# VHH binders against o13842: the designs that were tried, part 17

Target 1, 320 residues: o13842
Amino acid sequence: MYETRDLTGNAGKPVDTNPWPNNSKIAVSFVVNYEEGGERSLLYEDEGFETFLTEAGLMPFPNRPVRERSIESCFEYGSRCGFWRILNLFKKHKVPFTCWAIGQAVEKNPVVVGAMEEAGCEVGSHSHRWINYEGVPPETEYEHIKKSVQAIQKASPSNSAPRSWYTGRASLNTRKLVCQVYKDLGLPQPFDSDEYNDDYPYWVADPLASKPGAEDDKGLLIVPYTLEVNDMKYAVAPGFCNSDDFYTYARDAFDVLYEEGLEGAPKMMTIGLHCRLTGRPGRFRGLQKLMEHITSKEGVWVATREQIAQAWSAKHPYKA

## First folded at step 4 (VHH)

Design s1 (framework vhh_7pa5_2)
Fold by ESMFold2-Fast, scan of step 4:
Structure s1 (fold): chain B 320 residues (1-320), chain A 124 residues (1-124)
Amino acid sequence: as target 1 above (320 residues)
Amino acid sequence: QVQLVESGGGMVQPGGSLRLSCAASGFTFSSYGMSWVRRAPGKGPEWVSTISWSGGSTSYADSVKGRFTISRDNAKNTLYLQMNSLKPEDTALYYCAKVTPGYTSGSYDTFDIWGQGTQVTVSS
């Protein structure tokens, strides 16, 4: 593809000096990835098992087309223990998170959706399977997107469809297919988080429009994510060795963005979490310290990604 | 001027239905979540239901699940609450409210703009 990327953004200038509610100096998005039950496994008719982003990824497991019960149990820790530990922390502090849920994982453990709704958290979609969608046929990916949306909505006591979308390992077709599925299901267009390139939301052209800037171009809102302030680094070298590594890194990132906000350039910050990683007691201590640090500051808004999308869109509607 | 105006309240028998409306003006209605909150005589405020900015997500208090339906019409800047199978304990002043997203120490359903309320009375 010969598509040109935007390397300029806002050229280092503040986009808005007061973009967030109640004169907040930073919007903080905690993301909980709910992936357990959606990973590669012979249980799900895949050709092998998955070790990526687990303690097993740091161990010498032979590559074999078999079930590995030890690795299966590493994922199960996330759904059995880690998710509930994380949820209880957010309930204690009375602040929300956004969950990106894998559709198949929700089908296997639907109770987590109701628990998140009860706690005031947002449930978004992480597609149907926790796999790389590059090279997946468009018709297959379309069905996966549709299954994901329907699985989450079915598990929701309020019958709510996900509004936040994140694939992670997306194909070149993903963004357009997501918009098409939502249109075909009669649902409001979601906002997309498969970008890592800025510290504030921004608009792109509607992928279903006849061309960028055309009369039918309604825009698509991007709410950026992070691979930087992300507990995946506990499992990826050179990464985090202990909870203080995660805490110190995330704290420093928060402090920099918060200070910029105090100086007239408020932005958003995302913190990426995985139930089987940060949900482990030793790593969890870092999240507890981070939560205490963030909630000790004045002018901080901890919000769901949907709430951030709402606030941004209200002040910065799309203009084709 | 930001304004929320509720209407549609009244007296009904147990098992009856009412539809409440809230007309919003002075802000971009389609960009904010909206809630219904009620206050029964001699009680504090009780959250009833919330709807997201687009209408794609809704939530309800356990006391009203299956009986009440929240909806919105962004083209008309109007919020609705369809109340079915009404019970005497649903008697209250009903307020619509603009949802203020969670603050560092805020609740999940924090509100920054409230209307004047509309009275619902369920009696024999």
Scores: ipSAE 0.014, ipTM 0.209, lowest interface PAE 8.3, mean pLDDT 87

Design s2 (framework vhh_7pa5_2)
Fold by ESMFold2-Fast, scan of step 4:
Structure s2 (fold): chain B 320 residues (1-320), chain A 124 residues (1-124)
Amino acid sequence: as target 1 above (320 residues)
Amino acid sequence: QVQLVESGGGMVQPGGSLRLSCAASGFTFSSYGMSWVRRAPGKGPEWVSTISWSGGSTSYADSVKGRFTISRDNAKNTLYLQMNSLKPEDTALYYCAKVTYGYTSGSHYDFDIWGQGTQVTVSS
């Protein structure tokens, strides 16, 4: 049978009036998607090339099993330029982000992991390939999860395995497979971000437990992600036309959540970024403005997703 | 459950060196920044140095910059402070503390967990 979905959450009430360290009124999670080198391409033995979330979508490329250097170079911009521009901004402001790193992209450019660690950022896993995992055999997806974790850990100067997980285009098997891989590798259970349904972390049943609520159910912590405050809207309808569209939208979302925090309901906020989108100079201006706005406010905690997860779980452990 | 244990303090002459260690347990050490904080007799706590969770970023109080080096070994859950060119003014009880980054007020860090301290005395 299908799982029962929780539609109640906290019924519009604050879960905790002071959940974050240092009496912070909001926890802000910047997320940088590092996907370039993991997309569909004949260079990687795929049947075709990817145009999704690139400027390549502006050109009428026929859907054929051929290489397109223009599209290849659109993705390469993220690795060669956009990543470094974004990282330097966070270094300047001395605030961290969490990276959703595609394992294959890391294998092709491992230097980005050490650079992020040096900047105090978290490197999380975005599985091995930037693909839709629906319809992928469970055995293949298991190996992709394992390869992703191992690729990130190998590239890490501190030998750190990713603590945070996000697939995006996940299968119905993804969450259980992720927990199984981490268990099989002897790693602590990851924090799962494949939910978009709330503005604070929350617990679900451990997918490896014999039954929800059983004695072997240790829970799984969800740290929700976002499609709302996400630069993908530069490439996808309804669309952002310029950097001010992104800035105004993200600023308004921040202001609403920050004001709710001031009124006794502190929450978390996520901002999703892509190296090849916001890393472009014209779009990057919006991120610079957003960073200045957020860092100008008192009682704001800009944190990695792992830091948010640890702070939340310390105050709200699973089960009585 | 959560604890920090400092060691490596002692008596040293001006111009000498000491290396402090802090053994961490009960939390995921590699996920948190760490700081050294000192307290001289009759004074309040003074922040000395901070290191990011990965070891890639460090910061120092102006009073110790160029003389002290903070480092960490995430495989051993251990924080270090290498103290060179020690001065009588460095005499204090030294604590390690767990730090959370990303606070917007005054570029400050949060210090959640404190150890018992290790005494450093600089005198001839």
Scores: ipSAE 0.007, ipTM 0.249, lowest interface PAE 9.7, mean pLDDT 87

Design s3 (framework vhh_7pa5_2)
Fold by ESMFold2-Fast, scan of step 4:
Structure s3 (fold): chain B 320 residues (1-320), chain A 125 residues (1-125)
Amino acid sequence: as target 1 above (320 residues)
Amino acid sequence: QVQLVESGGGMVQPGGSLRLSCAASGFTFSSYGMSWVRRAPGKGPEWVSTISWSGGSTSYADSVKGRFTISRDNAKNTLYLQMNSLKPEDTALYYCAKVTPGYVSGNYYDAFDIWGQGTQVTVSS
């Protein structure tokens, strides 16, 4: 409640003129949201079905507490087809992505975790359910966070727990609860991506510390996410109508940040993708074009969020 | 706090063998590809070998193929380099490095994070 916001950041100044490996001018984070099987449904004992971020969201459906098979099948396209189409593109280009994996979705289709690890990709956590956590009791959210971490680790052939965290529709309690769960499980503190406010990683006070700047404050690294360069715009206003809309927008965002990097201010860029959206053939063309554009440029580092976090923290360790 | 601590270097005669070790800490070792990189006197860094996160894939510089074997033990967070049939040209400081894969200008390029002091290998009769 009493938490304030930092409106200044670095006051428009470059934080570092050479923060990335091999003198790279931009770090590019592709994110694949794996949500299918974690959405609201009576099949999962929820009070209704989910229409958000599907083609079905544009069709008139009665708002009744029933199962809608058309909507269910729209989500299933992501797990059955879209995920594999996207993964194969990244394997072809030999570049990684970070996955935001919903724990329940992983439980229902654990083979995707092994496939991502085999491809050199990072599996991060997107909490347990694809729901809004505002108003969820803290004890319930704690159990969801714990179940998510355990589901991903169980599905992992290397038995790896997720190092990167993203809730999306987070509660005011989420950040502290995530840190508490990781501590209680004996895991290293995760990298938090539930911020949209900058183009480089930065530190905040450890939410488990007695107070900001205290001796027990070891910091928490934020790796910002994006709602700007995100294929969710195919399903929400102002909208992407075709693959060229997504490609043109994402290309322009990349070009701006890349040019800033060439001029002495290298940053990170995130591209958010959903298996059931960009995984559809028509929209997928935009991702293919974007991948070709990004990989055609000199001094571009395509990396997992964990790799970006570790590179940044090695050069910029926390100072309380 | 990421640390890579190399050991196992020393002096050996041509045709001899050495096994290098790298103890990793401060990151999830089993999630990353690992490499060995060497620096000979008066030369820049030379990539020697890479192993995937699982150990299922390995690659070697042409200069060491058939003589060196890279391996890892994920339970012990340790990387190894078995060096056989050593030559005077293998004399260098050997560094353990975490692979940071990237794709630049149509070519797959691995960036390397080099940590610790390295371990000296001297091949001399």
Scores: ipSAE 0.000, ipTM 0.189, lowest interface PAE 16.2, mean pLDDT 87

Design s4 (framework vhh_7d4b_2)
Fold by ESMFold2-Fast, scan of step 4:
Parts: sequence; structure tokens; C-alpha cells
Structure s4 (fold): chain B 320 residues (1-320), chain A 126 residues (1-126)
Amino acid sequence: as target 1 above (320 residues)
Amino acid sequence: QVQLVESGGGVVQPGRSLRLSCAASGFTFSSYGMGWYRQAPGKQRELVASISWSGGSTNYADSVKGRFTISRDNSKNTMYLQMNSLKPEDTAVYYCAKVTPGYLSGSHYSDTFDIWGQGTQVTVSS
């Protein structure tokens, strides 16, 4: 009874030989995850603390539901230091990123939204809490999605709702609920990034349509994200040991896609970053080197995910 | 004030070599990418080679790849272009350039170099 997944895509053929503005050979999406303050903690009335994507794994912790100040401070580094270090690098180079912003994290530190907008960056939604939504009741997840959108819009000096969406640890209900919340709030449908399966945007059926291909099917644009070129590997095995590991891996991924672009198959590339990971000085050096490498190349378009989505959809509108 | 001073040009026969130098001042040289442009009479300006702030990454125009080598010495605030197997088609004024920062939204970086100074003439006579 499960729906069929598309294992074919474009069967190894270029989708478009010139999909990007100014004959660009690659579109590069830097993503900054702003999660600090949205993680599980007794401070937020959760039943335990979070260790995922922190240095917490290096220390023994009691196996009981207590506050762990060491872990709390590891997350706080992201909001206090790492975010600002990363933002300043992008401001210096005058290139944008897209933020996956957790709604609760924004509520606790709303100044980050205005700072990103001033820098020309996009603020997208990473849902309300940094948790696994599998098994969360649909009514509860609906309210989380709504709270996330409202928190970001309230913190935005331009009163802008997030156009790009990424949950990460999504339920089977997430995509439909996100589209429903945006419709109920009178907002344009967001661009969905909860896929890791391709190097270019693509369309799926509108989850709110009566059936795929029906008259009410407006489509939903997928802008794929990455777990591959992602600084989470500093915290996840087999992992990155130093900044050069991240840099050389990300550089090689960029070079492959860039070379394919020069040969008539331009694509998009995503680099995933976390404020408390790459925002640490020793890891940050790898991002500085990567930025230099990417910006030194001819025909590279560094853009927000919203800009990439808009450029793609203008040239490749949905066809049911 | 940003200044870039090119040197090392001259008249040379086909098949020979020249080494161009660019002395930089007025900015933190080690923090910026650098490049070489050339412009021949009646032609548009073209990027010949570029180098990252650290020297770890280089890029070359197809017309010069395998013949030219770009390098830098951050301790001397100097960039170089080693030009081997010179052809009459390489005749141009060569300018060194500092990379301008990109744009806050969609950027095509090949379009954004600051060129400062008079350049240095390279003439390959045949």
C-alpha cells in the first residue's frame, strides 16, 4: 500500500544545459542551521536533554532526566559566537546563505532574523522544535509548523514569512501539514527541502490536491538538501577530524559538479552548516577556505534557496 | 589607497617565456583573491588566471591552460604570472586585479574584479 518512489529521475541526462542566471555553471546554496534554543532540554519542559550534533559525546553523562549545563553551553556557543562568526564571513564576501531557523530558537533570540535580513540572507523554517517528528500527532505538528512560521515572521523587520521549508526528521504527515498551514495562513506555498536525492530542483504533486495530476494540483517544488556536504560529519562517524577534512571533501564535491556544469550539465550544490559546529574557530577555517575556493571560480552563482527555486520554476514550470 | 603595479612585460619572440609581477599595496593582500586580465587591441578584456587568498586554488582560461602558471608570495605582497610557450595571440596589455567581494544575492564572480593601474605590455613578435 505504499506509494512508489521515483528511482529514475532524469536517467543520467542533463535536465537543462543553461538553467541558471548569467550562464552560471553551478548554483551554490550555503545553508546555516539555527537550532540553538530549540533542542530538547529540561529548561524547555522536555523529559530529557539533547546530545545530537554536539561535542557532548566526548563526556560521560548520567542516564537520567536532568539538566546538563555542559551540553546547554555547547548549544549556547552557536547563538552567542558561532552564528555571528559565520554571518560576518558571508557579509565580508557579500554572498548570501539560507537559514534553517527553528521557531523556538528564534523566539529566544529574535535579533538573528533581522541580522540575516540586513546581510541579504534568506530565513527559512526548520519547524518549531529541533526534534524527530515521527510519531508526533498531526494536530501537534500542525501547531508546531504554524508557531514556527509566526515566530520567524514576528522577528522579521520586513514581516516576511519563510518561503523555504526543511524539517529534517520529518513524519509522513509533514509535507501535507506544511502546505496546509501555509494555505490556512494565506501564504504562498513554500519550497520543500526534505529530500536528498538529486542535484537540481524538481516538482512533485501538490499534497493538498485531490489526486496527483488533478485540476487542483498546483505542484510542489523540491529543492534538495544534503547530509553529504554537511558539517554534521564533525559529530557523526566516520566523520571529519579537522577543518581540512571538511574543506577537501566539500571542495572535491564542488569541483565535480562545477566540471559537470562546464561540460553542459549545470546543477546545484548545497553545503550544510551548524552554528555550534563550523562556528567553532578550528572548524571555521575550513569554511573560510571553501568560500575562497568557490568565489575564485568563474561562472559560479551563490544564491539563496528561494532565488534558486524561483530561477528554476520560471524556466521549468509545473506540468501535471 | 589600493595600488597594483604590474611589471615584467616586454617584446619577446614566439615560443619564449616572460614572468609578470604585480606588487600590491593599500589593502591586506593575504586576505584577497587575485587575478590577471589581458586586453588586446580591438578585443574585449578577458580573465587569464586567478588565485585564491592562500594560493591553494588556481583557475586558468582555456587559451593559456598548461602554458601559464599563476602564483603568489603573501610575505612580499606580490603575485606572479609565469608565461611559457608564448604565441602572437598572447600579445596584450596585462593587468593584475584584486577580486571584489561578491553580491549579497545571486553573483557571477567573473564579472567582479577591481583593476588598478596602467598594466604591462606583452608583445609576441612574429
Scores: ipSAE 0.000, ipTM 0.142, lowest interface PAE 11.3, mean pLDDT 86

Design s5 (framework vhh_7pa5_2)
Fold by ESMFold2-Fast, scan of step 4:
Structure s5 (fold): chain B 320 residues (1-320), chain A 123 residues (1-123)
Amino acid sequence: as target 1 above (320 residues)
Amino acid sequence: QVQLVESGGGMVQPGGSLRLSCAASGFTFSDYGMSWVRRAPGKGPEWVSTISWSGGRTSYADSVKGRFTISRDNAKNTLYLQMNSLKPEDTALYYCAKITPGYESGSYYFDYWGQGTQVTVSS
């Protein structure tokens, strides 16, 4: 087990070389979580149902293994309405973005992957199920990772496998298993987003290497994600009560990072979105305002996570 | 009101077997997944095994996979752990725990723990 955590990072120093194209002051990553159909449900032979990140939290439900159609329909709003509303906004603004796609959700609604690609979206993997992978046996998790990658690639009109990976609630085995599955499938190593600890991409040792820094260690690139600038706060404390709460918070975070970029420290920013949350009309207004704000600024690079990863790697390659 | 009472622990030689039981009361046993969790001297809790509400799904920690078998009898409100090929490293207090579906997506929490039953594997 690797127990040591890096508490220093870049020690508050700006990067020595701006990694972003055209000397951009900030790289902005919009991320849409496509989870509907991957949540816990008796329909999928799970032990119970899921209410997390839905309006279903307003209703009392028994804590027992039954089907709850109200909850099922709350998730279905994401795939039936919210995804398409969000997609159309990105298409209208011609702004690239990344989707975290859950493999089982894709299997149940594969048309979304073609729509994502048509819109200029990068399709990343969000593993197979929208669950906590801690305690899942490694062999089972290996198969989930493999199924997720294959489901996305099968649904892709371009036959593209996901280059970016995000589990969310990862086990201690997840990172190594993901790298192993990609190697076994003959795919290039993915970019890992299961960290929330920096405003820059950074390298870690290849989990498949004989040891950190060994000749076979080619590194693994981390592209940090966010739970902070994330519409999950509509459903989770400290909470967003209305679209202006989300907009104000996200705008302020963008403005701070953008100002730091203007002062010589260009960074990346991520905005996390959910089809069934921001895809609701009242919440959607906040995303429209944020999009207008971000796209009104000069020196802003809105990019897929894969594009950000590639730009970073080109100027800050792994050093063992 | 919820009570979990473990039994079946004891002293055994390496390579031996023990069967642990957990008698549950104060809740509808058949509605909940159940787990076995152990605590060795000087260490934190280590999850051992989980079984679904119906008994149709089971999972195991790598350290016990192939040696331990979890099962349940919903008619008797009882959870079991059959432990074979016991090793000195299996020495611990063993707790049964009721799983409550987490308020976070896909998470499981142990909201009630039993009093534990001691398993000692020594020669």
Scores: ipSAE 0.000, ipTM 0.134, lowest interface PAE 20.3, mean pLDDT 87

Design s6 (framework vhh_7n9e_1)
Fold by ESMFold2-Fast, scan of step 4:
Structure s6 (fold): chain B 320 residues (1-320), chain A 124 residues (1-124)
Amino acid sequence: as target 1 above (320 residues)
Amino acid sequence: DVQLVESGGGLVQAGGSLRLSCAASGFTFSSYGMYWGRQAPGKGREWVSGISWSGSSTAYASSVKGRFTISRDNAKNTLYLQMNNLKPEDTALYYCAKVTLGYTSGSHYDFDYWGQGTQVTVSS
């Protein structure tokens, strides 16, 4: 599957000079990571507690296999406050986002799925646990993928299974296992976002095909994600110190891609958000300013990842 | 140009059945989810049922679940709604719609492509 690396892409040339609906110059994908309740904890029989992407890095905690209630409550802010603050902003502006939902987090707070569906947002899967899947046995990862899909579908008032997939810290087995689970559950193949290498969707060979280019190769659509325009930088050095740092960086990235779109090379842009990070009031101001900036421009399409995938595949169907 | 043409409505008695059709043109029908909505006189629009691009996933409003069935024929660019056990409360103008493409700045905030509708009247 990963024997060859594509270092060329489209060699810096636009794939399509008008790929988006209504002659839009940029497609903007806001992503909300819903992870709270899926992180490492002794409550879930993990080896220790989780501090990654929290304010916990500001506290001196000993490295011990214990529960840290202070850190747990930092995660809980995301589900209790931050998620709702972010959702209300998107509802106010009548623009959608795609959620990367951790299956275990959904099981512990299923009301968020119905709230997102009512708001016109997409609920995608972020696998079952917020962990690194490298080194996890394939049979265990298969069960996690299956549990994640089923948890989201069960919580969905419309009984919808997630159409978009993102693991983040994926194993080399993840893509094939995801496709296998969807096939085994009788669901349509998902759109895969576990790539960071381009500013537009593209096709890869179906991992379940007998070989690339064979008659059974139906392709798999990649919709790239981002670590660059991502609020994780509030928690990772060198990163964002205040809401203006996030706003300025995201605004500049948007402006560059938007200007390239005006010059005949329209692309997509992703903005990654976390409920416990940007959901905090001080950081949230940067997202409010960014939303006003993006929605004030002509020819901007703010869409779910599923909508972007549908628009792209309609104009660029897979060719084996 | 996107065009959606609904048909199949009419007057029917409570407990009866109707099958609505929606003929779609001007876009790649097989690439988009579709839904049916309705609007009763003096009330706002209500979502009734939705179907994925492939037809493998369907959803229904609680008021119609178990009575209505949504389906599609991608080869014929046609969407269907089979309505059984109709009630007076189902009286409305029924629209098919293409799933919203999100926010597009400048011209429109967010819109679905709606047809002219087909009237369904259920007598008690």
Scores: ipSAE 0.013, ipTM 0.245, lowest interface PAE 8.8, mean pLDDT 87

Design t1 (framework vhh_7d4b_2)
Fold by ESMFold2-Fast, scan of step 4:
Structure t1 (fold): chain B 320 residues (1-320), chain A 123 residues (1-123)
Amino acid sequence: as target 1 above (320 residues)
Amino acid sequence: QVQLVESGGGVVQPGRSLRLSCAASGFTFSRYAMGWYRQAPGKQRELVASISTSGGSTNYADSVKGRFTISRDNSKNTMYLQMNSLKPEDTAVYYCAKLSGYFVSSDWTFDYWGQGTQVTVSS
């Protein structure tokens, strides 16, 4: 699967056929990470508490295997306040987002799935736990993938399984295991977002095929994600200090891709958000400004990742 | 607590070799990417080599590529840096590190470093 790296992609060429509706100049994917309640904690029998993508740097925390209630409450802000603030903004603008939902977080607060479906948003899977899966035994990761899919489907008023997949801290086994779980559950193959390497969706060989290009190779569609236009930079040095840093960076990225679209090279853009980060009032202002900027432009398609994947695959089908 | 203990440093003449070792404890070694940082007098600290959890992937700074080789033994919780064709420019304190940033890490706060071991390359 990962024996060779594709360093060429589309070789800087515009796509042969614009896949976006109404010949849109850019497809914009807003992503909301719903992770609160899935993070590392002694409460969940993990080795310690979680500091990743939190305000941990603002307080001294001991490096001890204890529960840190301060940091736990920072995660809880995401589920209690930040998620709802973000959802209300998207409802106001009548545009959707795709959620990366951690299965355990959904189990602990299932009401968020119905709220997102009501708002026209997509609920994708972010695996079961918000942890690094490198080094996790394949059989354990298989069960986590299965639990995540089932947790989201159970919480869904429409009984919908997630169509889009993003692990983030994935192992080299993750892609194949995800495809295997979906096959074993009788679900259609998911769209994989565990890549950061392009501004277009693209096809790879089906990891369950006997070999690339074989008769059983139906392809797997990659819809690239982003670490670049991502509010995680509020929490990671040298990152974003204020809402204007996020807004300015995201606006400039949008403007570049939009201008390339106007010149005949339409692409997609992803914006990554976290409920406990951008959901805080001061940071949230940057998202409000970005939303106004993006929705003020003609020829912009704000869509779920599932919609982007379907539009792409219709005009750029897999060729073995 | 994370503990990283470096060994194998010393004083050598140009063109010779040294092998650094790092003994790790206080975490599940096989689940983390590891690396070697160095800090020379008057220079910024730099990551010179990194290795994936399984040892299947390695990265090197341009200044050491082709001369240094990083490896690990997960059964012994130990990481190594084989340094060949040493140059005066390699003189630095070398730090063993548990990496937070090799891929999308589970811990973003800081790379964890050991106490360091001095490597001096002098004529």
Scores: ipSAE 0.000, ipTM 0.110, lowest interface PAE 20.2, mean pLDDT 87

Design t2 (framework vhh_7pa5_2)
Fold by ESMFold2-Fast, scan of step 4:
Parts: C-alpha cells; sequence; structure tokens
Structure t2 (fold): chain B 320 residues (1-320), chain A 125 residues (1-125)
C-alpha cells in the first residue's frame, strides 16, 4: 500500500457541480477530538508524560519518566468542561459534529458517547490511544483498533460501532489493519479520514483486495481531514494567538470554498477542534462567531462525516 | 442502487393497530435520520415522525403523538412505525424517507427523499 502517490487528483476540475443535498454549495464537517484520558502518562504505563497540544506542553519539564500533573489537569479540563461547552453550542444551533473519540478516553468517561448520540452527533474512532502509531507492531495496533471500536460500541446506548475512522499519527499499516478489524468484527467497512490531500471524498482500492482493481476490490471511501483549519494552531506554530485569529482564518477558508461552490465546484470543508483548546472560554468565542458566520449563509449543509460519506458514495459509487 | 421498500400496511378498523416496516438498501442506513411521511387522497405530503441516525431522539407530528412510535434496527437496516389507536384520518399511503439534516440560512427544515411505492393504510369501519 502507498507504493505510489496520486499527485493529480481531479486535475483542478470540479468533480461534481451538485454533489450535496438540497443543491448545497458546501458541506461543512465540524470535528471534535475527544482525546482526554488517552494521552501519554506513567499512570497508563507509558514511558513518559505528554507534551503535545496543551499550554502546559510549552513549559520546560525535566527529561525524566515522571507524571506531570499540570499537563494531566490541562487534559482533564477538556473532558470536564470543554467538551460540554462545545456540545451545548452545537445543540443550541441544532447542527451535528463528528467526534474523533480515543477508545481509552471513552473507557474513562463513557457518558460522552450517549450525550453525543442524543445531540445527533456522530461518534467516530480515533484509535485506542493518543500516540504515534509509527513503529508500533502491527499485532499491537490491530488490538488497539479493535479495543477502540469495542469501547465506543459498549458506551453507545444504541450499541453503534463507529462508522468513521481517524488515527492521525498513523503507521503505513493502519489502513489495512482498520479494514481487517472491521471485517473480523463483522462490521461494514469504515470511512477513512487519515488523508489531508483534497476538499472532497474520493475512493481508493480496498486494502484487503487481492490487488487494486481485482474482482474482490470493493473500494474504500476516503473523507479527507484537516490539519490546516484546526485549533491545534493555538498550541503549534505558525499559531493562533487569540480567538479572532482562529475565527478569521477559518472564516476565510470557508468563504473561499463557499465561493468556489457558488461558481459550480461545491466541496467539503473540515474544521478540527479539541475539547481542551477551543473548549477554553476565550478560544470558544471564535467558534461561536464561526458557527454564526457559517449558519448565516445560504446553501450550506452542516453534517456528520458519515452523512457526507453517504451522500458522496450514493452519487459516486466505487468503480474498480 | 438506493432503495427504500415499505411494507406492513393494510385495512383496519378504527382503534386498531398496524406496524409498518421499511427495508433500506444501497446506502449506510445507520448514517441517516429517517422519517415517515404520508399522503392522503387529494392531499399533499404530511410529515409523521422522525428518528435520529442513532435512535437517540424522535419527534412526532401533533396529530399522531402518543399513538405512533418510530423505531429502527440499524443491524437489519430497517425502520419501523408502530401505529396504535388508528383513526379514519390516518388513512394514507405511507412512505419512509431519508432525512437530509442541515441548516440552510435560517431555515430549519427536513428534506425527504421518497424512493418506495409506499404502503397503503386504510382505516374504516
Amino acid sequence: as target 1 above (320 residues)
Amino acid sequence: QVQLVESGGGMVQPGGSLRLSCAASGFTFSSYGMSWVRRAPGKGPEWVSTISWSGGSTSYADSVKGRFTISRDNAKNTLYLQMNSLKPEDTALYYCAKRTPGYFSGSHYDTFDIWGQGTQVTVSS
């Protein structure tokens, strides 16, 4: 898998002039990353503490295998406060989001799954742990994928397994292992979001097929994600300093894609959010303004990734 | 190919009950909110009930609230409508429909895609 790279895509041409329901000019995917309780910690028998994507991660810490309570409590803000603040905003506007849920985080706070289902949101999988899977043995990653799917399904009042998948820091084995786990569990193939390379869904060959284009190749639908319109930039260079930085950047990205949609090339847009980042009150203001901006426009469809995947695949079925 | 196939209709006397089913294929049923919509002779389509993709929330038209129950089985790709205490006014062709959720510029509305022939419900003495 990945022996070649597709640098062409659709060669700059619109794939479809009317791909979305109700003649919508843009499909908007809000994504909420639920990671709190899945990060690295000696409490979870990891070799060290987490430093990634929190204000505390910017402080100088000793290079020793210890617990860092400052970092742990910054993550706890996400599950205790930030998640609920974000969910309440989406409930108020009656628009859904898709959650990238870390399996271990769900195990430690399963009430969030039922709350999201009640609100009409999609709960997708973000694998089991919030770690880099590069270098993780395939058999270990397989078990993590399986544990994540089972944890989410167990926490689901409707007993629903996640339909959408996102690892983030994926290995070269991840896509095939995810498809294998879903097959082994008797579940429908998931929609894969571990790509950042386009503004519309697209098909790839089924990684479980004997070869690309073979009779057993049922395809795999990619629903691209984003690192660009993502609140991680509050904690990572080039950075957002305040809520207006996030709002202005996300608004401009929305406006460009929306204008392209009006000109005959409707696409999808993803906005990535983290409970402990945008869930903080000062940063949250930017999300409120963005929601108001997006919902003020005609021809905008705000949907789960699963709904976007279904709309796309219904109109553009896989051709081997 | 996307299909919705309704069944379970029939003739019943006032006060009776019927259970409608809708078998879905060609799309991931568990991804979509689903609705029941009916059309009485000489009338336009009337929304009856909606269920969220997960089954976690339901809503009903005032005319059927307390009498009808919408449910789904995502493992079987099937939508149900349990109809109790049926009235002559419930006589209609019943369609299951895929709800397209979304916000469109201050308009909170459900778009319904009706793909089946419907199932006829007749309530008469």
Scores: ipSAE 0.011, ipTM 0.232, lowest interface PAE 9.3, mean pLDDT 87

